VHH binders against Putative glutamine amidotransferase MTH_191. Designs and how they scored, part 10

Target 1, 304 residues: Putative glutamine amidotransferase MTH_191, of Methanothermobacter thermautotrophicus (o26293)
Amino acid sequence: CGIAGVVYKDGKLHSVGADMTRMLHALQHRGPDSAGFAIYGGLGLEENDYLLNIEVKDKPGLLDMVKETVELVSPIGSDEVIPSVENHIIYRCRITLESFSQLKPLIMDIDSIDDVIVLNGSHSFEMIKDVGSVLEIADRYDTWSKKGTHAIGHTRFSTESIVDRYHAHPFQSYIIPDITVVHNGQITNYWKIREPLERKGHIFETNNDTECIVHYVADKLASGYSLEEALEQSVKDMDGPFSYIVGTPQGVGIAKDQLGLRPGVMAENDEVFAVASEEVSLREVMDTSEVEQISPGEVRVYEI

## First folded at step 1 (VHH)

Design x04 (framework vhh_7z1x_3)
Fold by ESMFold2-Fast, scan of step 1:
Structure x04 (fold): chain B 304 residues (1-304), chain A 120 residues (1-120)
Amino acid sequence: as target 1 above (304 residues)
Amino acid sequence: QVQLVETGGGLVQPGGSLRLSCTASGFTFRSYAMNWVRQAPGKGLEWLSGIRGSGGSTSYADSVKGRFTISRDNAKNTLYLQMNSLQPDDTAVYFCAKDEYGFWTLEDYWGQGTQVTVSS
């Protein structure tokens, strides 16, 4: 797997979708089976508006059932259908809720429909994740045209013959809005981290390490930690080997475990802060021959 | 119960070749992707290559692309790494690793590894 993140320091909209596409394409050798993006700052949604991404098997009547289920809770403000592979479509729609707390219950209701999976719901970022190469996904979703202030992304090498969309990175937690994680590696003390989070009310849908990391970071942020403090504490609490990047509405961070066995590099100039698994990704977004290797146990954060 | 055992290392001259093997037990081998990683003296682990459970998809690090070939024999529960055009920088202990949902576990490959030394 490959991970990447990029932040434009001026807080203005830039072609971060194109940037991330190039960064992830440079990492295609690390993960050819699926790719994903979280692009922040470009949606411009009004307060209480959310974007849902829903995987729907392409069969008669199913999309109508999904739309009817959504409309029981919220009017659909805008929507689109994106054709995908293996007789599936991605249905994307904008909804309005009274509060963020209503989002997860709605997602669960939609997920109850057979052959339907909600990939995510968000306010401050656009999620794009699917089966295929980075360039196939970029053409399918037109990531080249997507603008934002920052983005994180992932390329995945699947351990199974069938790669599913839901388990692609980024992963999101619903205890607080708009926190995403992309990850490479493993948490070897997984259940010691997970059990306390479940006691606090986090609901886990998978046994994947990436979901555990996003719940952990979201919990720390909800408890008043800064992003840097949350990542520094994660390095102390979690046993590796891992490297992960977290996206928030304010910026990005990268953390590398104390063993330092998973790669992570950084480059920075006046305009851009960028992190990735490999140097070749950094060169796609900035003209630099100087790259800093992230040391074991090190955390790097940039917030706009 | 999961065990991985690497063999096939040794001393080889620059430009030479070696074939590494990894025998797996304790899990359904064909259901998991497998990886080769190495650790040079005084350095961290470097991922080299991965292969899907079916054997139909492979990936390589740029440092070894075109020189190394990963393969597997699921009937024998064995993973291979064919290493050609070996260079002194390839000197390292080589480990195989079971991949689970895009990650590998240190516990699954806490074997001896196999030492490869490229020297005249």
Scores: ipSAE 0.000, ipTM 0.159, lowest interface PAE 16.0, mean pLDDT 84

Design x05 (framework vhh_7z1x_3)
Fold by ESMFold2-Fast, scan of step 1:
Structure x05 (fold): chain B 304 residues (1-304), chain A 121 residues (1-121)
Amino acid sequence: as target 1 above (304 residues)
Amino acid sequence: QVQLVETGGGLVQPGGSLRLSCTASGFTFSSYAMNWVRQAPGKGLEWLSGISGSGGSTSYADSVKGRFTISRDNAKNTLYLQMNSLQPDDTAVYFCARSRVYVKTGYEDYWGQGTQVTVSS
């Protein structure tokens, strides 16, 4: 697998969708089977507004069921239907919620409809993930035109004959708003991390290591940890080998396990902070003569 | 003002080679991806190759992989296309273009005027 993140330090909109597409294409050799993006800062939503992106099989009555389910909780402000592959559409809608706590229950209600998958429910980012190469996904979802302040992304190599969209990165947490994770590697003490989180009320949808990481980080942030502190504690608590990147509305962080067996590099200049699995990815957004290897157990964070 | 000027075109026999150059001015050359695109007589635009701003990454259309090589010299603000094993079907006007991406067409914002390449015996 390959992971990448990029932050523009001025906090203004830049072509981060195009940047991330190039960064991930440079990592295509690490994972040709699926790719995903979380693009931050470009939506410009009002307080209490959220964007839902929902994949719906294109068959009679199904989109109406989705809309009816949404309307039980929120009027639909704006919406759009985008044709997708394999007789599916992407339904995008803006909704208004009284409380963030209403978001996950709504997503679960929508996901209960057969042939419907919620891709994301967010205030500060747009998530795109699907089966295919980076360039196929970029063309399908027009990542080239997407603007933001920062982004994270992933390319996946699967040993399975079927690539499940639900297991593609990024993973999102709904315990704290707008946190996403992309990950490469394994957590060898998985159940030691997961069981305490389940006791705290975290609901796990998969047995994926990446979901465990996003729940862990969200739990620490909800407990008052800074992003840097949460990542530093994760390196102490989780056994690798792994590397992962976290996206939040404020920025990006990367963490590498104590063994340091999964790659991770960073580069930084006055305009850009970038991290990735390989130097070739960093070259897509900046001069790599300033590349730093991320050491075993090291955490690097940039917040706008 | 942004300017892109292609040179190096001409008449060449099948199996021959040509090197095209594109000189850029009016912008920070190293900050932009650059593409080569051609248009054969009576046909539409065909994207051939792209290169990232740093020169570290390149991409090629299947029709030219193994025969053409894209490169750039950021100190000289110059883009190159080395064309080997030329075929009559390579006859076209060749354009350089400044682009947001190096992997496909549709994201170019400035184009040169083009240089004619004719492959004939």
Scores: ipSAE 0.000, ipTM 0.205, lowest interface PAE 16.3, mean pLDDT 86

Design x06 (framework vhh_7z1x_3)
Fold by ESMFold2-Fast, scan of step 1:
Structure x06 (fold): chain B 304 residues (1-304), chain A 120 residues (1-120)
Amino acid sequence: as target 1 above (304 residues)
Amino acid sequence: QVQLVETGGGLVQPGGSLRLSCTASGFTFSDYYMNWVRQAPGKGLEWLSGISSSGSTISYADSVKGRFTISRDNAKNTLYLQMNSLQPDDTAVYFCARLYGRKYSWYDVWGQGTQVTVSS
């Protein structure tokens, strides 16, 4: 798998969708089976508005049932259907809720429909994840035209014959808004990390390591940790080998476990902070010969 | 639009009794398995009791078995917890929670909670 992140330091909109597409394409040899993006700063939603991405099997009446379920809770402000592979479509809609706390219950109501899976709901970022190569997904979702202040992304290699969109990265937690994670590797003390979070009331939907990381980081942030402090504590608490990148509305962070067996590199200049699995990815967004290896147990963060 | 609201908490002496109520709105209450969960100060969540949509299946945690009784009134969209023989270590915030179980199995709707304090 390959991971990447990019931040424009001026906090203005840049072509980060195109940037991330090039960064992930450079990592395609690490994961040809699926790709995902979290693009921050470009949605421009009002305070109570959210974007939902819903996977719907292509069968008669099912999309109508999804729309009717959404409309019981919120008017649909705008929507679109994106054709996908494996007899599925992605239904994307903008909705208005009274509070963030209503988002997860709505997602679970939609998920109650057979052959329907909510991939995510967000306020500050646009999530794009699907089966296919980076360039196929980029053309399908028009990532080339997407603007934002920063983005993170992932390319996936699967040993299974079927690639599951829901388990593709990025993963999101609903404890606090708009925290995303992309990850390469594994957490070998998974249940030691998960059990305390479940006792605190975190609800896990998968046995995926990436979901565990996003719940952990969200819990630390909700407890008053800075992003850097949360990542520093994670490399003390979690056993690898892993590397992961976190996206927040404010920026990007990368962390490597104490063993340092999963790659991670960074580069920055006055305009851009970038991190990735490999140097070739970084060179897609900046012309630099100064690429730094991220050391075992090290974290790097840039916040706008 | 879905909501759960707990009431009936308060201060009670050891050995006393309280009845908690949880009023549901915004969904078909009679279709869902319901639970009571508590959280003591500085501690994690502890599941106490659950009741099926029809009321036919009921279960309790060992810590409250014989002392607490769960019930529901589907006509009133209300879940109850009758608490008897209260002990100081029953002091906690008490939540009602809806169990979602179709594709997934977890608690998806929580009330705000009601405080129960057992002290002299």
Scores: ipSAE 0.000, ipTM 0.108, lowest interface PAE 19.2, mean pLDDT 84

Design x07 (framework vhh_7z1x_3)
Fold by ESMFold2-Fast, scan of step 1:
Structure x07 (fold): chain B 304 residues (1-304), chain A 121 residues (1-121)
Amino acid sequence: as target 1 above (304 residues)
Amino acid sequence: QVQLVETGGGLVQPGGSLRLSCTASGFTFSSYWMNWVRQAPGKGLEWLSGINSGGSSTSYADSVKGRFTISRDNAKNTLYLQMNSLQPDDTAVYFCAKDTYFGNLPYMDVWGQGTQVTVSS
């Protein structure tokens, strides 16, 4: 798997979708089966507006059932259907909720429909994840035209006979808004991390390490930790080998385990902060030959 | 207008019982987890109990487990807390609160004004 993140330091809109597409394409050899993006700062949604991405099997009446379920809770402000592979479509809609706390219950209601999977719901970022190569996904979703202040992304190699969209990165938590994670490696003390989070009320839908990381980070942030403090504590609490990148509305962070066996590099200049699995990815967003290896146990964060 | 209003507090002797109610308005009550939280004089907030949107799942803090029962009536937009075997240490202001996940104070986004419970001999 390959991971990447990029931040423009001026806090203005830049072509981060195109940047991330090039960064992830450079990492395609690490994971050819699926790719995902979280692009921040470009949606411009009002306070109570959210974007849902829903995977729907292409069969009669099913999309209408999804729309009816959404309309019990919110009018649909805008929507689109994106054709995908394997007789599936991605239905994207903008909705208005009374509060953020209504989002996860709505997702669970939609997810209860057979042959329907909610991929995510978000306010501050646009999530794009699907099966296929980076360039196939980029053309399907028009990532080349997407603008934002920062983005994170992932390329995945599937060990399963069928690649599924739901388990592609990024993952998000619904405890606090708009925290996303992309990850490479594994957590060897998984249940020691998961069990306390479940006791606090975190709902786990998979046995995926990446989901465990996003719940952990969200829990720390909700408890008053800074992003840097949350990542530093995660390196102490979690056993690797792993590397992961976190996206928040304010920026990007990367953490590398104490063993340091999973790659991670960074490059930085006055305009851009970038992190990735390999330096070839960083060169897609800056001309400089300056690339720094992230050391075992090290955390790097940039917040706008 | 989004609001939660607690009622049913009062003075009770040790070993007594009280039933608290919380009425919700301005949001879709049946879609959310609901919680009871208390604050004793001079102390911080303590989570007591949570209930899922449909009422099929409940959770309790160890301090009240076996003595308090949370329930809800979605047709009336009302949350309840039945409190039995009350002790002086149960003296507090009791709040109802809405969240996405039960049992965790940082995730609660709408709070009532509270109702006072005093357990005194």
Scores: ipSAE 0.000, ipTM 0.151, lowest interface PAE 15.9, mean pLDDT 84

Design x08 (framework vhh_7z1x_3)
Fold by ESMFold2-Fast, scan of step 1:
Structure x08 (fold): chain B 304 residues (1-304), chain A 121 residues (1-121)
Amino acid sequence: as target 1 above (304 residues)
Amino acid sequence: QVQLVETGGGLVQPGGSLRLSCTASGFTFRSYAMNWVRQAPGKGLEWLSGIRGSGGSTSYADSVKGRFTISRDNAKNTLYLQMNSLQPDDTAVYFCATEDWYGSLGYFDYWGQGTQVTVSS
C-alpha cells in the first residue's frame, strides 16, 4: 500500500485532485488493486448538507429503493450515478439533515437494503474510493478537475480477488465530523486500543486497523486534543509497524510508529506541505532535493 | 520468492569499523525502501536506519547518527550499512528489512536471517 497527503499553505483552492492523482499514480507499484481520495475544501456545502456515496448492485428497482429510502428523511438536492466494475454502480447524492446526529441512522437504514452498502457520508470532504488503478479511478470520477485546499490518498495491494470498496481507504468516523485516515501497516496491539473505544460508545463496522486508527484519533480530538497531540499520543499507545495520514477540515498529519519500519517521507516549501510513502510521490508536486525521511515515532502536521 | 540475505558480521574491537551487506532477490529492489534493524542480547528490536528506493533520502536513529551510514546499489540489488566507531553496546544481530509492499494483511515479514556483530576486546 501507498499513502500520500498534500496541503496548500495559502488556504485557497488549488487543483489538489490532479496533484493527488499524480502522487498516487507514482505509488501504483505499491498497490494496483484499488485507490481512494479524500479531497477537502472544495465541496462548499451549506450548513447541514451532506454528500453520500452509496454502492448499489446494478439490478432492476434497487436504485429506486435507495432513492425512496433517502427521500423519507431528506429531499435529494443533486445526484449522480457512476458506473463501476463487478456489476455495481456508485450513487452519489446531496442531502440536508436537521443535524449531524441524523446521518448515522440514515446510513444504517440504507445499509439494511440487500446488495446496498453506504461507503460514507461527509460535509467537508469528497470521498472517492473504488476498485481499479489510480488512472482508471481518476477518469471514472474526474479527479483531475477537483479543487480543494488539501487532500489525502491511498493505493491498495490486496491478496484477495474479491471486490471490496467498503474496506478501501480512506476510512472515517462518525463520532466527530470529517476526520479521515489512510494507513499502511499493522497495529499489533489492536484489541488493547479497540476495547476501550468500544466501551466509550464507538461502533466498529470492520476489524481493520485503519478503522481503529480513525476512531482513536476522533476520540482524542473530541476530548480536546490538538491534531498534533492526538498523533503524538497514538505513537505512544499503538504498537506498529505502521504509518498513517489523517485528514481534517483544517489540514493533514502523518504519524510513524516507534519501530519506524513502514516508510514515510515529507517535503515542504513556501507553497506546499506534502507527505508520502516514497520520494517519487513527492516529486509530482515539488522538487525532491528537500525531501526528509520521517523518523521512528515522529509526527508531522500542517494546519491551514 | 522474496529473499534478503545479510553478510559482513563478525567480531570487532571497540572503536573499529565494519560494513554489512544485504542482497535482495524476488522483487524490484529499486522500487522499495530498505531498513536496518538490530536486536541486542536480551533486548527488543531497534530500528537503526532507512533509505528510499531511489537512494535520495536517508534517516537514522539517534543512537547511531553520525556513526553509521546507510547506502544502496540498485544495479547490484544490495543494501549496505557502514558502521564506524563501534561500541560494546552495538553488539547485536543485524537484520535488513523491506517496506510492506503488500499492505493488505499487515505483512512486515520480509526480513533477512540476520548477521551477528560482536564488539569486544
Scores: ipSAE 0.000, ipTM 0.150, lowest interface PAE 13.9, mean pLDDT 83

Design x09 (framework vhh_7z1x_3)
Fold by ESMFold2-Fast, scan of step 1:
Structure x09 (fold): chain B 304 residues (1-304), chain A 121 residues (1-121)
Amino acid sequence: as target 1 above (304 residues)
Amino acid sequence: QVQLVETGGGLVQPGGSLRLSCTASGFTFSSYAMNWVRQAPGKGLEWLSGISGSGGSTSYADSVKGRFTISRDNAKNTLYLQMNSLQPDDTAVYFCAKGHYLDWQRGFDYWGQGTQVTVSS
């Protein structure tokens, strides 16, 4: 699997969707089977507005049932249907909720419908993740035209029976808004990390290491840690081999485990901070001979 | 609205038996894995047992394996835990927990309010 992140230092809108598409395409040899993006700063949603991405099997009446379920809780402000592969569509809609706390219960109600899976709900970022090559997904979702201040992304190689859209990266936590993670590797002390979080009241939806990472980071941030402090503590608490990138409304961070067996590189100039699995990805967003390898146990963060 | 209501708790002597029930509403019961979780006084949550939506697969924590049996009646939207050979350290609040749609055996998203089980002479 490949991971990438890019931040424009001026805090203005740039073509980060196109940037991330090029970065992930350069990593296609690491994962041609699916790709995902979290693009920050470009949605421009009003307070209490959220974007839902819902996977729906292409069956008569099923989309109508999804819309009716949503409309019990919120009017649908705008929506679209994106045709996907494997006899599925992605339904995207903008909704308004009275509070963030209503989002997870709504997601669970929609998920109760057979052959329907909510991929995510977000305020500050646009989630795009699907089965296919980076360029197929880019054309399907028009990532080339997407603007933002920063983005993170992932490309996946599937060797197992089922690659599903929900378990694709980026992964999101609902403890605090708009925290996303893309990850490469394994957490070998998984239950040592998960059990304390569950005791604090965190609800785990999957057995994925990536979900464990996003819950951990969200918990630290909710507890008053800075992003850099949260990532530094994660490297002490989590056993690898792993590398991960976290996206927040304020920026991007990368962390690499103490063994340092999973690749991670960084480059920056006055305009851009970029991180990725491999140097070829970084060269898609800047001209530089000064690529730095992330050291074992190292954390790098850029916040706007 | 998802609701889980546990019943069947109470006071029992060591070596005794109890059967807990959990009545579910607000979702398609047969489509989700169900779990039993407990919390002893002053301790964290301990997962005890899980059962698949169809009832075809079950799993147990080592602490209760051979003593507890999980089962479900999908026609009645009810989950059960048969507890045999109860020990004082089984004293806890017992929670019925709904599995997440995508994780049948380990992940869970809703709990009931719990039912107290006290094992004492």
Scores: ipSAE 0.000, ipTM 0.109, lowest interface PAE 20.0, mean pLDDT 83

Design x10 (framework vhh_7z1x_3)
Fold by ESMFold2-Fast, scan of step 1:
Structure x10 (fold): chain B 304 residues (1-304), chain A 122 residues (1-122)
Amino acid sequence: as target 1 above (304 residues)
Amino acid sequence: QVQLVETGGGLVQPGGSLRLSCTASGFTFSDYYMNWVRQAPGKGLEWLSGISSSGSTISYADSVKGRFTISRDNAKNTLYLQMNSLQPDDTAVYFCARQGFRYTSPYYFDYWGQGTQVTVSS
């Protein structure tokens, strides 16, 4: 698997979708089976507005059911249909909620419809993930044109016979807004981490390690931890080998477990902070000889 | 071999109507999102309308919304465009286009018909 993250320090919109496409393409040898992006800062939504991306099988009446379910909670401000594969479409709509706490229940209601899957609901980022190579996904979703202040991404090599977008990174948590994770490796004490989070009210959709990480980090942030503190505590609580990157509206962070067996590097200049599995990925966004290896147990964070 | 064949073009007076048909062969028509695209003389391509594989979702460009109606008959492997209230600015070659999904962006099409000429003139 490959992971990557990039932040522009000026807090302005840059072509971060193009940057992340290049970064992940450089890591394609690590994972040709699926890829995903979380691109921050480009949506420009007003307060209380959220973007929903919903995968809908192309069946008579099904999209109408999805729209009706959304309209019980919010008027639809704008919407579009993006053609997809295997008789599916992606329905994208902008909604307005009274509070963020309404988002997860709405997503659950939509997901309860057969042959309908909510891919994400977000205020500050756009999530794109699918089966295929980086360039195939870039072609389908036009990631080259997407702008933002920062982005994280992932390429996956699956040892499973079945690869699907449900298990593709990034993963999101709904305990607090707009937290995403991409991950390489595994958590060997998975249920020790998951069970306390479930008792606190976290709802898990998969048995995926990456989902466990995003719930853990979101829980710490909701409890008043800084991003750096949350990542430092995760390295103490979680058994590897792993490396992961977190995206938030404020920036990105990377963490490596105490064993340090999964790769991670960083580079920084006056304009850009970048992290990735390999140096070749960093070269796609900056021309630098000062690449730093991330040490076992180390965390690095950049916030705008 | 994928083939898309448009028919139904011709000369029509302003305010008139035409119905375009596109017959598909060489693939499972009912599995694909289909589009109508036009090209006016000396101009670029303009996407007009799209329809999902089942016909459940339909979209129109603002320039034709309310005047044109897209539909499909999967049993006949045929895509239609009903054009009403035609204006001189609707003069163009009209293309039937199959949505590309595998390696093409959502706004690009992998197979096109030869086109059918529509001329709106008195």
Scores: ipSAE 0.000, ipTM 0.341, lowest interface PAE 12.1, mean pLDDT 85

Design x11 (framework vhh_7z1x_3)
Fold by ESMFold2-Fast, scan of step 1:
Structure x11 (fold): chain B 304 residues (1-304), chain A 121 residues (1-121)
Amino acid sequence: as target 1 above (304 residues)
Amino acid sequence: QVQLVETGGGLVQPGGSLRLSCTASGFTFSSYWMNWVRQAPGKGLEWLSGINSGGSSTSYADSVKGRFTISRDNAKNTLYLQMNSLQPDDTAVYFCAADLRTYSYGKFDPWGQGTQVTVSS
């Protein structure tokens, strides 16, 4: 799998969707089966507005049922239908909720409909993830035109016979709103990390490592840790081999395990902070005469 | 493990009142938003009300605003829903749900077994 992240230091909108598309395309040899993006800063949503991404099987009446379910809770602001592969569509809609606490119950209601899966709900980032190559997904979702302050992304290689959209990265936790993770590798002490989180009340939907990382980081942030402190503690607590990137409304962080088996590199200049699995990815967003290998056990964070 | 136990349901006549309780264990109740949701026969889940960790902020669905009141007692790890002016369309199984902000994938069952409320003459 390949991972990438980019931050513009001036805190202004830049063509981060195009940047991330080029970065991930450079990593396509690492994962041709699916790709995903989390693009921050470009949505401009008002305080109680959220963007939902919903996977719907392309069959008569099903989308109408989804819309009716949403309208029981919120008026639908803007919406669109994006055709996808495997006889599915992605329905995207902007909604307004009285409080964040309404989001998960709404997701549960929508998920109760047969052949419908909510991929995510967000306020500060736009999530795009699907089956296919980076360029196919970029053209389908028009990532080339997307602007933001920063973005993270992932390309996935699956050894399983089934590749699905929900399990594509980025993954999100709802304990801290708008935190996303992309990941390459494995957590070998998975249950040692998961069991304490479950005892604290975290509810896991899958047995995958990326969800465990999201829960862990969200728990640390909720407990008052800074992003850098959360990532530093994760490297101490989690056994690799792994590398992962976290996106938040404030910025991007990367962490690499103590063994350092999974690659991670960074480059930084006055305008841009960028991290990725490989140097070729960094060259898509800057002139990279000074690329730095991230050392085993090291974390790097840039916050706007 | 997280456990939520709802009580206080029953049969009431239209215009009547009920008070539901939810006892929580397995997590730090006082640190999380809590919610009430319901499921009418043959229908999906409907969110009704939410309350923040300290009890200072509450929200309600339009269908129950002015009739239902959510409250909590952090010392007892208990969430309440006072339901007034009950109508036949309030007939449903009522569930409490902790806002741990954890995403649900697919068709997972609600937390706890819920408590049945039937409004009928």
Scores: ipSAE 0.000, ipTM 0.129, lowest interface PAE 16.6, mean pLDDT 82

Design x12 (framework vhh_7z1x_3)
Fold by ESMFold2-Fast, scan of step 1:
Structure x12 (fold): chain B 304 residues (1-304), chain A 120 residues (1-120)
Amino acid sequence: as target 1 above (304 residues)
Amino acid sequence: QVQLVETGGGLVQPGGSLRLSCTASGFTFRSYAMNWVRQAPGKGLEWLSGIRGSGGSTSYADSVKGRFTISRDNAKNTLYLQMNSLQPDDTAVYFCAKSPYDTFYELDYWGQGTQVTVSS
């Protein structure tokens, strides 16, 4: 698997969808089977608006049932259907809620429908994750035209024949708004990290390491930690080997475990901060002569 | 689909030897580098050794060079670690780990681990 992140320092909209597409395509040898993106800053939603991204099996009446379930809570402001593979569609809709706290209950109601999975709900970022090569996904979702201030992404090598879009990266937590994680590697002390979070009220949908990481970081941020402090503490608490990248509305962070067996590189200039699994990915957004290896146990953060 | 199962751990006296085995399934074993990693009580993870898919290239951490030997049998989908001149500070859980490529710079799957205890 490959991971990447890019931040434009001027806080303006740039073609980060195109940037991330090129970065992930350069990592395709690490994960030809699927790709995912979290693109921040480009949605331009009103304060109480959210974007839902819903996987729906393509069969009669099911999409209508999903729409009816959403409309019990919110009018649908805009929507679209994106055809996908394996007899599925991705339904994307904009909704309005009274508060962020209503989002997770709505997601749970939608998820109660057989053959329907909510992939995410967001205010400040657009989630795109699906089966296929980076370029196939880019064409399907038009990532080339997506603008934002920053993005994170992932490519996956799958050892399984059946697509599982929900477990694909990026992964989100709903304890705080708009936090995403892409991850490469394993957390070997998984249950020691998960059990305390469950006692604090985190609801885990999977046994996935990536979900555990996003819950952990979200919990630290909710407790008053800065992003850098949360990542620094994660390296002390979590056993690897792993590398992960966190996206928030404010920026991007990368953390590498103390074993350091998962690659991670970074490059920075006056305009851009970028991180990735390999130098070839960084070449898509800047000169690789400025590349630095991320050391075992190191954390790097850039916030706009 | 990918499964890695370690065996061969146990209690051994200082100066003794053990051979660990790891049986792999769910992928084309010969096409990927394989690794051994350990975690001693109260310490972090330590990478010990890696071997490329062909068996033609190996690498070792300084702490085990000359004492441990990594090898593989691609016909049996099995990875080995021959551990000689064991010391009390070799006490650890030993993990078999797969690389995503035929290189040592990443790990993508781990076994459950096998306990090695070196004491008198």
Scores: ipSAE 0.000, ipTM 0.235, lowest interface PAE 14.1, mean pLDDT 86

